# Designs tried in a protein design chat: VH-VL binders against q9nrl2r1430to1533. Part 311

Target 1, 104 residues: q9nrl2r1430to1533
Amino acid sequence: GGVHELSAFEQLVVELVRHDDSWPFLKLVSKIQVPDYYDIIKKPIALNIIREKVNKCEYKLASEFIDDIELMFSNCFEYNPRNTSEAKAGTRLQAFFHIQAQKL
Key: E = the ipSAE of ESMFold2; O = the ipSAE of OpenDDE; V2 = 0.75 times the mean of E and O plus 0.25 times the DockQ between their complexes.

## First folded at step 17 (VH-VL)

Design kk61 (framework fv_ficlatuzumab)
Fold by ESMFold2-Fast, scan of step 17:
Structure kk61 (fold): chain C 104 residues (1-104), chain A 123 residues (1-123), chain B 107 residues (1-107)
Amino acid sequence: as target 1 above (104 residues)
Amino acid sequence: QVQLVQPGAEVKKPGTSVKLSCKASGYTFTSYWMHWVRQAPGQGLEWIGEINPRGGTTNYNQKFQGRATLTVDKSTSTAYMELSSLRSEDTAVYYCARGTEWFSKPGLYFDYWGQGTLLTVSS
Amino acid sequence: DIVMTQSPDSLAMSLGERVTLNCKASQSVKNYVSWYQQKPGQSPKLLIYGASNRATGVPDRFSGSGSATDFTLTISSVQAEDVADYHCQQYYSYPYTFGQGTKLEIK
């Protein structure tokens, strides 16, 4: 489908996934590659999980969807120091999200 | 077969700018990060910056921020590094190197390197 | 910036000897360290990434280990073609930084 055939939440997730800076957020962080991640981050989330929740109609309010996206960014900034590629990608993608979320 | 082809040498005067090329072949150009690294004679390697040819996103070493500009031409699968306000300390071999796929952490590896361009900055 | 310090600066080995090259980061870089081999007159070649993963086509006599601040590249039985400069690099944070290099020679 076209843009008008998708739900607002689905279209926004698609735009985030297509962005250059989506790479830290596409899937859950690997426990094998980053063993201490789940000791620090208690509510892990990623774009693939959020997209699945959209497809299953689990978001009843736009605020619930926005909260999950913001949790994803909050986890990124909690775990990753400012000078990492993850933190830089998160900063740019979050700014992009805030512009797109005005449509919701 | 992956190849990154760079010119052999450039000679420039102090205060001028140079634009070095890196022509890629043998893979999908927009799927991998491209990095630029230099090596002064008898010294170690120094990372200049990285570009994602997919969307044009760049990250720079702050030492080169404002002087180095990384660009790509997707139609020719060519990456460019422009360095302005040249000084004698910029004399070095300049390498382009292919990084990881765009969906992976940048900098994880540089698996293919160009042969390097020797830039000499002298009066 | 994170400073990467390699030791020794240079060493000369006999064929078949085990050689160990060290790399120390000024701050923890987790396991985000790669090793490169640079033969005289050539471009660097990837040997190890993520501290311990051997790159495709690299002989199994090369191995990497370490985490946090201390990293090691080991050549189990040095061969004549191993004469080169060896560089470690961190990619944990910007800017990515390399060590000064270790020169390996054969006696």
Scores: ipSAE 0.731, ipTM 0.897, lowest interface PAE 1.0, mean pLDDT 92

Design kk62 (framework fv_ficlatuzumab; at its last look DockQ between E and O 0.94; V2 from the best seeds 0.82)
Fold by ESMFold2-Fast, scan of step 17:
Structure kk62 (fold): chain C 104 residues (1-104), chain A 123 residues (1-123), chain B 107 residues (1-107)
Amino acid sequence: as target 1 above (104 residues)
Amino acid sequence: QVQLVQPGAEVKKPGTSVKLSCKASGYTFTSYWMHWVRQAPGQGLEWIGEINPRGGTTNYNQKFQGRATLTVDKSTSTAYMELSSLRSEDTAVYYCARGTEWFSKPGLYFDYWGQGTLLTVSS
Amino acid sequence: DIVMTQSPDSLAMSLGERVTLNCKASQSVKTYVSWYQQKPGQSPKLLIYGASNRATGVPDRFSGSGSATDFTLTISSVQAEDVADYHCQQYYSYPYTFGQGTKLEIK
């Protein structure tokens, strides 16, 4: 992709990080605190990793960026039952992402 | 250092609404979740809901959904809980309590509590 | 809703005795349990979070343990200032729920 696309990805990631519901997604889940997480989730990802990939210009297509964000949400809903604070945060942040992504 | 100041008492008639305040000081108000918990006389604690003062995100106990509304005023570092359609069963001490930092799982702990406001609902 | 059940409802202990308070969740809450102390006429005070982590300023005589459905708060040597109601709480899922409380009294 272009410079404009990379700037748009950075802006969107910053908006996601600033959102109230970003807390489950800021960093990778700790194996020490949640020992069964990596037995269930095979492709872990978090906003700090996605932001690093944006800064290194590793996303060549908007679809690749969107796929990583959607993977992050998919992992959340696979691991966390729907009445948990993680699942509720994920639901709201995903909806926010879908609205913001239309500006790409 | 950290202080949450609540009014001592409120008296309301059934069918009215009340808006209880909780003024925070001694910390960055927008960096921590704020929770509301009540306790009827001689009874246990009951969680009402939580608000993130940072962006205003709320989560409620379904028992209070439609009756309780949590808000904040960042300029005065004050949290509010409005409870509508009051009944005698709403007579209780209402606490505000500071939760975890915004980047942590909400509900992990409530480390500082206000003195509580005794709400009496009586005709 | 997850129901938290505490036992016993009340205890009367002699100074220096070891006391154990129990809390049972109706379904697994992992280690997402906190304990609060509430002295007569006062607000609750955090003692333990995450089942076993002692809060800042809480004396070493207080300890927590447990996981899944069974949790315990232990006071190794009860002091007069420990007269209070003790509440357990789960924060695994919404709504957060508390037990009914255990009242600790000194003989």
Scores: ipSAE 0.754, ipTM 0.906, lowest interface PAE 0.9, mean pLDDT 93
Fold by OpenDDE, second read of step 18:
Structure kk62 (fold): chain C 104 residues (1-104), chain A 123 residues (1-123), chain B 107 residues (1-107)
Amino acid sequence: as target 1 above (104 residues)
Amino acid sequence: QVQLVQPGAEVKKPGTSVKLSCKASGYTFTSYWMHWVRQAPGQGLEWIGEINPRGGTTNYNQKFQGRATLTVDKSTSTAYMELSSLRSEDTAVYYCARGTEWFSKPGLYFDYWGQGTLLTVSS
Amino acid sequence: DIVMTQSPDSLAMSLGERVTLNCKASQSVKTYVSWYQQKPGQSPKLLIYGASNRATGVPDRFSGSGSATDFTLTISSVQAEDVADYHCQQYYSYPYTFGQGTKLEIK
């Protein structure tokens, strides 16, 4: 049920954070370091935010959790060209996520 | 007291392979990206690739078309770069260089460098 | 690949003079540029990262500036120990690329 799903979400977030390619996604992009980021990305999100939402039981469905994770990757690919380190990391992490998400 | 120790020189024939080592000390080996950069005589620097010793993730300069392979030995805090199908143009000083922490953007800087290994490829 | 072109290729300056080294990217690399100093017979040393951030232990006479395609490394008052090759590097996209280097000598 809900408790089981919550635990699964928590575990998946932990695995994502520990992944080598998590560095672009650990926390929100700094507006100071990337001044135009929030002009382009209108729904910013990061793993620390998703983790907080999981802890607060804000996800009622697995699809809602998955949507936020996919949004995180979508933002990365929207802002970063394919040959950037962010995009490369995102590609690998998303692939990892898709495999792990099948277990939800 | 971060140190990256590399052998002084290697001499190889064209078509052969070489595996260069870089022994790290003075910091947590698995916490930082490791980069490889070479410098041909009288030329600029050329980035070869990077590896995250924590999980083994790598990114390569496609110029080498799979000829370069980066690996690490966590137990000895040693990074390796193997270069195959050697050619005369591969003659250069090869540096290992410590990058940023694994949770930071790679490539941002290389703050510690080995002394480099001179690789000479000649028939 | 992004090409980084440095200018001049070499220059000789008098002690205490202001030195300006330039680096031009073939396309915008935003502020993702680092500078390195390489003294004769030595490995490179980090000077600047993020276009304008001075690395730890680097004298304050070194400064970096620029964005997009044009970048500058400045030595406000050149010293004898500053004789070296200077390299700029972009890390905006793979592969990371360096300029061809600028050789700085003292008259």
Scores: ipSAE 0.880, ipTM 0.945, lowest interface PAE 0.5, mean pLDDT 96
Fold by ESMFold2, look of step 19:
Structure kk62 (fold): chain C 104 residues (1-104), chain A 123 residues (1-123), chain B 107 residues (1-107)
Amino acid sequence: as target 1 above (104 residues)
Amino acid sequence: QVQLVQPGAEVKKPGTSVKLSCKASGYTFTSYWMHWVRQAPGQGLEWIGEINPRGGTTNYNQKFQGRATLTVDKSTSTAYMELSSLRSEDTAVYYCARGTEWFSKPGLYFDYWGQGTLLTVSS
Amino acid sequence: DIVMTQSPDSLAMSLGERVTLNCKASQSVKTYVSWYQQKPGQSPKLLIYGASNRATGVPDRFSGSGSATDFTLTISSVQAEDVADYHCQQYYSYPYTFGQGTKLEIK
């Protein structure tokens, strides 16, 4: 969309990165540290990648931006059982995202 | 030099509460997760919970949920654990332990430990 | 809760012998295991994390291995200062849990 949407996307990404529960989502999962991750997750995405896409104006619609953020959470819940620290963080950060995204 | 300082001992009666302190120094307090672990006499280690001092996010062992409360005071670089409704089974050494940096999985390792506070709960 | 079971409960070794300590998880914890050394009257000290990564300042005689459910800590040539309890811990899922410990003594 427009310049105001891109500024809102950047603001939202900054708020997500600042949140305590952002730690599983800052960058792509390491294949060396988690060898089976990319066997299970076919569309990997992380906040650093989303931030770069915002900076390069690669999102044409707010829905495209929201879809990438929701994909990030969906990947977390698909790979990580509910009692893991990653899944707990994902649940809280997703709830925070939904509150902040109402401003888009 | 990273250091976590805890009081040596506390004595409490059943049904009361205790608030244990852990003073951190030698690193940026808000950059690392803090954990609490206890060890009953002659027993193994039991994880109580963790707190991110950056924003105050906590995760608890469900065994302690509702009785344990983790807090921090950023201005004094001090972590606290309050345990309520004490019983004799709570007699243990209580450790604070530094976890990983805020951008990493919190339980990966505990690289610095306090000396522990011996809590004795007896009538 | 994931139960971590260590074996043996205790052992006595001669100086210079190779020691293998075992830790078994009740379900897969992938490689999310750490090992701690606790000398009498002291706080635990980190030895190994991620099943096989040696922590800073830990002597080369200590090594870890394993994945899924079966993990080992090996001391290639045991020294007098290695007298301690050794604990494994999983950090895969909440609550994080420790094994009951293995006591190592010199005979």
Scores: ipSAE 0.725, ipTM 0.914, lowest interface PAE 1.3, mean pLDDT 93
ESMFold2 (binder alone), look of step 19: mean pLDDT 93; pTM 0.948
OpenDDE, look of step 19: ipSAE 0.840; ipTM 0.935

Design kk63 (framework fv_ficlatuzumab)
Fold by ESMFold2-Fast, scan of step 17:
Structure kk63 (fold): chain C 104 residues (1-104), chain A 123 residues (1-123), chain B 107 residues (1-107)
Amino acid sequence: as target 1 above (104 residues)
Amino acid sequence: QVQLVQPGAEVKKPGTSVKLSCKASGYTFTSYWMHWVRQAPGQGLEWIGEINPRGGTTNYNQKFQGRATLTVDKSTSTAYMELSSLRSEDTAVYYCARGTEWFSKPGLYFDYWGQGTLLTVSS
Amino acid sequence: DIVMTQSPDSLAMSLGERVTLNCKASQSVKHYVSWYQQKPGQSPKLLIYGASNRATGVPDRFSGSGSATDFTLTISSVQAEDVADYHCQQYYSYPYTFGQGTKLEIK
């Protein structure tokens, strides 16, 4: 965790948020809109939560940051069948993340 | 205020390609998904694909993947659908339709539709 | 692909009657169903999205309900201007699919 790493985490989250395929990940899934989500997903997370953690300097290692991003994608693929727009967006955004994460 | 303007008709021979246009006005073109839907005579509606003009991301109905190509020209707020290897079964009215904002689930609604282009494929 | 089946194929109603149009999905689509009205010679027009949300400018006589596999569009009091084909659509998974349509006529 240094200034360089904090800046890199912020930049990467901003790039993810601005990506076309970020829409399923911008905020936590609504219990009202998706009633069974929290019965299936035990560790919910979203980009707004991850960005808040970056801003509060809660990531001490790059691996902790990467783990939270990967948890977000794992939740998506666990809940959403392959042919949903959520799963397709998650697949593309995860590939984009893996390319960008090489810069960390 | 929101308008999607399409040409009225196109006539093409089998084996050729066509590029249909959809000119948008009255809203921020890059903020909404654009969808393409066709309707053959006597048939229901058939979804071809969607494009996000913001970043160019596309999703296709597998039936049209490899034959349909969706593109946009941001400078003219125009969406395009190119369909190749035309056959008589492609005779249909082709609609463009505005979808949801880019940050929402695509396909949730198609709130404005173009008037449609009648494509006739005949020898 | 998810198949959407509408019933009936066509019906004729008298002015002021309540009409119910049905749409069945071959597998659960949750609440991700929209309804469109298509008048003769015109483009489709959004009526209902998310199974039950009325689109802006759509008269109160139109309502939608249902979840999972069974969906209904209701017109509480049919007017002459309601002569049209009605299409349901799922957007739960790719490809998005429409029903075959229900044609509404006035007697």
Scores: ipSAE 0.704, ipTM 0.898, lowest interface PAE 1.2, mean pLDDT 92

Design kk64 (framework fv_ficlatuzumab)
Fold by ESMFold2-Fast, scan of step 17:
Structure kk64 (fold): chain C 104 residues (1-104), chain A 123 residues (1-123), chain B 107 residues (1-107)
Amino acid sequence: as target 1 above (104 residues)
Amino acid sequence: QVQLVQPGAEVKKPGTSVKLSCKASGYTFTSYWMHWVRQAPGQGLEWIGEINPRGGTTNYNQKFQGRATLTVDKSTSTAYMELSSLRSEDTAVYYCARGTEWFSKPGLYFDYWGQGTLLTVSS
Amino acid sequence: DIVMTQSPDSLAMSLGERVTLNCKASQSVKYYVSWYQQKPGQSPKLLIYGASNRATGVPDRFSGSGSATDFTLTISSVQAEDVADYHCQQYYSYPYTFGQGTKLEIK
């Protein structure tokens, strides 16, 4: 990617962070707070890591950026049962992401 | 000093609606979730729903979905709960309570509570 | 819905006695349980969150423990001001649910 693609990725990450439902995704899940998380989730990721990758120009294709965001949601739904606040937040934020990603 | 101020009492007839207020002060209103909880006389606590004043996102107890509506007015730091189609079993003390910061799991604690509004629904 | 069941419904204790209040969840809620104290005519007050963390200003005699389905609130030496209803609550899944409460009285 070019300058325009990097600006688009940064804008989208900022929009996700500002969303009410971003709280489960802001930082990596704490092993101390959630001890079994890393036994279940083998490719952990969070918005702060994705934002750092955007800033370091590590996404060469929009599909790579989208894949990391989708991995983040996939991890959420794999670990958290449907009626948890994490799963409900993930469902709404993912829908918001799909609408915004149409701009990419 | 964190305060949540609610009116003392409301009396309504069955089939009507009520809109209860909760005025917050002493903290940044948009930084914390707000919860609504009721307690019928001599009974336990029942969670109605939560609202994030930051973006307006709501989550409801399914029992109240479609009948309860949570809103906020950021300019006055006031939260509202509207309950429609009132029945006698809606007679209860209704509390607003401050939840966690917006970046934390909602529901982790309700650290400050309003004094409650006694809603009486009778003919 | 996850059902929270408290036991006993009520108990009367002598001053200085150790009190144990129990709370059982119908399904695992991990460590996502809070405890509230409610004195007659007053709003609930947070005592414990995350099963074992004491809230600011809560006396050291109050402690919480447990995980999964079984949770306990302990008062190491009951004082007269501890007369209240005690409520447990899960916030693992929606809707958040409270137990029926345990009434603590002093003989």
Scores: ipSAE 0.747, ipTM 0.906, lowest interface PAE 0.9, mean pLDDT 93
Fold by OpenDDE, second read of step 18:
Structure kk64 (fold): chain C 104 residues (1-104), chain A 123 residues (1-123), chain B 107 residues (1-107)
Amino acid sequence: as target 1 above (104 residues)
Amino acid sequence: QVQLVQPGAEVKKPGTSVKLSCKASGYTFTSYWMHWVRQAPGQGLEWIGEINPRGGTTNYNQKFQGRATLTVDKSTSTAYMELSSLRSEDTAVYYCARGTEWFSKPGLYFDYWGQGTLLTVSS
Amino acid sequence: DIVMTQSPDSLAMSLGERVTLNCKASQSVKYYVSWYQQKPGQSPKLLIYGASNRATGVPDRFSGSGSATDFTLTISSVQAEDVADYHCQQYYSYPYTFGQGTKLEIK
């Protein structure tokens, strides 16, 4: 049910945040540090935002939750070239997410 | 009072392996990336790889073709770099260097360095 | 790999003079450049990160600037203790790479 789904989402976000490769995704990118980020990425998102949405029960379907997580990774790969630390971290974290998401 | 302590020197024959140690103190070992950088005599610095002691995630300079292996021992706050199939060109001072916190971009800076281990590879 | 080229290879300056060290990247590394000071027989020491941010404890006379491919480390008034090799480093992409270094001496 909804309570079980919420708990599963919450737990998955916790695991993502604790992952070694979560550092690019913990918070929104700073416009000060990356001035052109928001010129390129039009739907910014981060794990702290996703966590808030989970806590507020904004996700009614697993697909909605997954879509936001995938958006987060998509943004990373859109902005960061393949050999950047962000992209490498994103690749590993996304793989981890896909494994964990199968348990939802 | 952050300190990274490395052995002074190692002498190896070509084709053998070496495992260099770096004992960290004065900070939470698992909270910072650890990097390895070497410097051949009279040359510039060369980045070898990085490891997140928290979960063990690593990134390597592909130049080493998998010859370098980074590990950590959390119980002793010690980082290790093993380099196999040694060749004369591997002769250099090898530094461990503390990087950024685990929640920050790696490579941003190396703020504390060991004194380095001189590795001499010769027949 | 991104190649970092420093210039000049060596420099001899008088005390109190302004010192300018250059670092050129083979491709854009945005602002992801750090500078290190390495005195004879010592390990490198962090000076600048993010192209222009001075590390903790670094004297005000050191400053960094630049973006994309051209970066500069400036010592506004060189002191005797500044004799060292200076290294630039990019961390835009793997592998992180350093310049070949610039040797700074005092006349």
Scores: ipSAE 0.859, ipTM 0.939, lowest interface PAE 0.5, mean pLDDT 96

Design kk65 (framework fv_ficlatuzumab)
Fold by ESMFold2-Fast, scan of step 17:
Structure kk65 (fold): chain C 104 residues (1-104), chain A 123 residues (1-123), chain B 107 residues (1-107)
Amino acid sequence: as target 1 above (104 residues)
Amino acid sequence: QVQLVQPGAEVKKPGTSVKLSCKASGYTFTSYWMHWVRQAPGQGLEWIGEINPRGGTTNYNQKFQGRATLTVDKSTSTAYMELSSLRSEDTAVYYCARGTEWFSKPGLYFDYWGQGTLLTVSS
Amino acid sequence: DIVMTQSPDSLAMSLGERVTLNCKASQSVKSFVSWYQQKPGQSPKLLIYGASNRATGVPDRFSGSGSATDFTLTISSVQAEDVADYHCQQYYSYPYTFGQGTKLEIK
């Protein structure tokens, strides 16, 4: 990872955050609001955590960045049934991510 | 103060289309989802769909998919619901309602409602 | 679609009585249920969201409880202005669905 690659990660995270369908992914799921989430999801992650890792230069390869984003979507689809607003948002945001990630 | 202003009534013939308006004021229009809900005379509430004025994302009740179209005009803070191929069963009061902030789960609450537009579909 | 069933369809209470309205989902909706009050000729008004959170400006006599499939709206001491239809709604999955409503009247 060079400066150019790190700038690309930051730009992509910003685009994801600004997307209408980012709301399920902005921050970690609340255990108070969703008590069974952490019984099912063992590797929780969210856009705020991913953005922090980008800012701290913790991604050495584009594949590591992509893996964290894909883990975020995988967690969404594992926990949320197909017809939930979370799963619908995740499906659209993941498709948007795949288009944007072609620029990496 | 938050207000959602809708016309009082519309009368349409079967087979035509209607475009109902909902003018918002008193808050940042693009920060909240907008929902459309109808109520047939003496019946319960039925959700039609939602739109995020921020990016234009829509979700529809499949019963209305292809007949209902939700749009917004950000410059006038107005939401629209167009319903095509009208039939007598579409006779109902149509409400717009403000939903959650864009960063929260949509549908969590509808905190402000318009006064409703009575749509009558008759030949 | 998730079906929301309210009970009873209607009830008549005396002023000051405790009122309990029930709402049952055909499948688990977690805590994603809201309650609305609708007076004759008026738009619905939000009372409770997320099963148990009172909306701003709603009197403390109104409370909500429940999870999964069974939800309850309670009015601790019914007042004359509480005459209305009460609707529960799930927002767990699309399409969002409402119950048929419970009509509350005063004897």
Scores: ipSAE 0.722, ipTM 0.902, lowest interface PAE 1.0, mean pLDDT 93

Design kk66 (framework fv_ficlatuzumab)
Fold by OpenDDE, second read of step 18:
Structure kk66 (fold): chain C 104 residues (1-104), chain A 123 residues (1-123), chain B 107 residues (1-107)
Amino acid sequence: as target 1 above (104 residues)
Amino acid sequence: QVQLVQPGAEVKKPGTSVKLSCKASGYTFTSYWMHWVRQAPGQGLEWIGEINPRGGTTNYNQKFQGRATLTVDKSTSTAYMELSSLRSEDTAVYYCARGTEWFSKPGLYFDYWGQGTLLTVSS
Amino acid sequence: DIVMTQSPDSLAMSLGERVTLNCKASQSVKSYVSWYQQKPGQSPKLLIYAASNRATGVPDRFSGSGSATDFTLTISSVQAEDVADYHCQQYYSYPYTFGQGTKLEIK
């Protein structure tokens, strides 16, 4: 049920955060460091935000949780060219996520 | 007191392989990206690749077309770079260099460098 | 690959003079540029990161500026110990690339 799903979401977020390729996604992009980021990305999100939503039980469906994770990756690929370290990390982390998400 | 210690020199024949070592000390080895950079005589610096010692994630300069392999031994805090199919053009000083923390963008800076290993490839 | 071109290739300056080293990227690298100092027979040393941030322990006479394609390393008052090769580097995209270096000497 809901408690089981919550635990699964929590565990998956923990695994994502601990992954080597989590560094682009741990927290929101700094507007100071990347001034044009929020001109391009209109729905910013990060793992710390997703973790907070999980803790607050804001996800009623697994699809909602997955949508936020996919949004996080989509933002990364929208802003970063394919050969950037962010995009490369995102590619690997997303692949890892897709494998883990099958267990939800 | 961060230190990266590398052997002084290696001499190899063309077509062979070499595995260079870089022993790290004075910091938590698994907390920082490790990079490899080489410098041919009288030339600029060339980035070879990076490795996250925490989980082993690597990124390579495609110029080496899989000839370079980065590994780490966490138990000895030692990073390794193996270069195969050596050619004369591989003659250079090879540096290991500490990068950013594992939770940061790699390549932002290389704040500590080994003294470098001179690799000479000649018949 | 992104090509980093430094200029001049070499220069000789008098003690106390202002030194300006340039680095041009073949395409925009935003502010993802670092500068290194390499003294004769030594390993490179980090001077500047993120185009304009001075690394820890670096004298304040060193400063970095620029964005997109044009970057500058400035030594406000060159000292004898500043004799070295200086390298710029981009880390915007793989592979990370360096300039060919600028050799700074003292007259």
Scores: ipSAE 0.612, ipTM 0.890, lowest interface PAE 1.0, mean pLDDT 95
Fold by ESMFold2-Fast, scan of step 17:
Structure kk66 (fold): chain C 104 residues (1-104), chain A 123 residues (1-123), chain B 107 residues (1-107)
Amino acid sequence: as target 1 above (104 residues)
Amino acid sequence: QVQLVQPGAEVKKPGTSVKLSCKASGYTFTSYWMHWVRQAPGQGLEWIGEINPRGGTTNYNQKFQGRATLTVDKSTSTAYMELSSLRSEDTAVYYCARGTEWFSKPGLYFDYWGQGTLLTVSS
Amino acid sequence: DIVMTQSPDSLAMSLGERVTLNCKASQSVKSYVSWYQQKPGQSPKLLIYAASNRATGVPDRFSGSGSATDFTLTISSVQAEDVADYHCQQYYSYPYTFGQGTKLEIK
């Protein structure tokens, strides 16, 4: 609930966006490019949505913020087979997130 | 105009290493993935790996993992592929090719290709 | 690894004829297929990406179609400058793989 938490969430999202492996997570998956995505993934989310929620102070607890980031990775691994560029990017970015989230 | 410049030829002995260069110009080097692809004489194309010059992230074809190393020098806009423990079957034309912008799915297309370096590995 | 198989291996066409080149993936690659043209002694050149999108500067006579495992490259009216090897490639999963190529010649 403090100023420190808000600053920490913003900084972490910025670090995720700047990472090489952020490309699958920058925006919601396109229904035009991936027509079956929304048949499989029922709670879509992306970094632009999470960043907007941080800016609007919608996360009251660090656990709520962490849950949204973990949902984003969970969706990636549910939809994309292990050998895809999306799954490899997700694996590396999730590991990076876990290290950075220790600062929360 | 986008250009990828590679040396014409290299001759190496089996068991040695080679470091092939690819000098980019005409675009922002760090904004696009760079790929390496080889073609043995009279054969098809074989993907070796990709590098994001932005942060240095690499992905390799596992057939070349441990032997191929992809690097970049941002100050000279040059990409490199080092291949170690050379064998005669590594004789091929080696291409660098510009991929998509860093925020797009890698491999979507290779829009500009270097002229290729013919590597000959013989005793 | 996903194996890409092209057919035919080679064909000879008369000027102005419609030609269709085929590419089959050993498993579904969605629409993640590109086509490249390679003229003798030259580097490959991008023709089609994402199965059906024509690359910048590529003539309208070239078109791509297909999804999942079956893909085609069509040249609606073949021209003399179209003599080349044509390669399909999947980028759905690592490693990216190419077909063996189809050689197009003019009679």
Scores: ipSAE 0.741, ipTM 0.907, lowest interface PAE 1.0, mean pLDDT 93

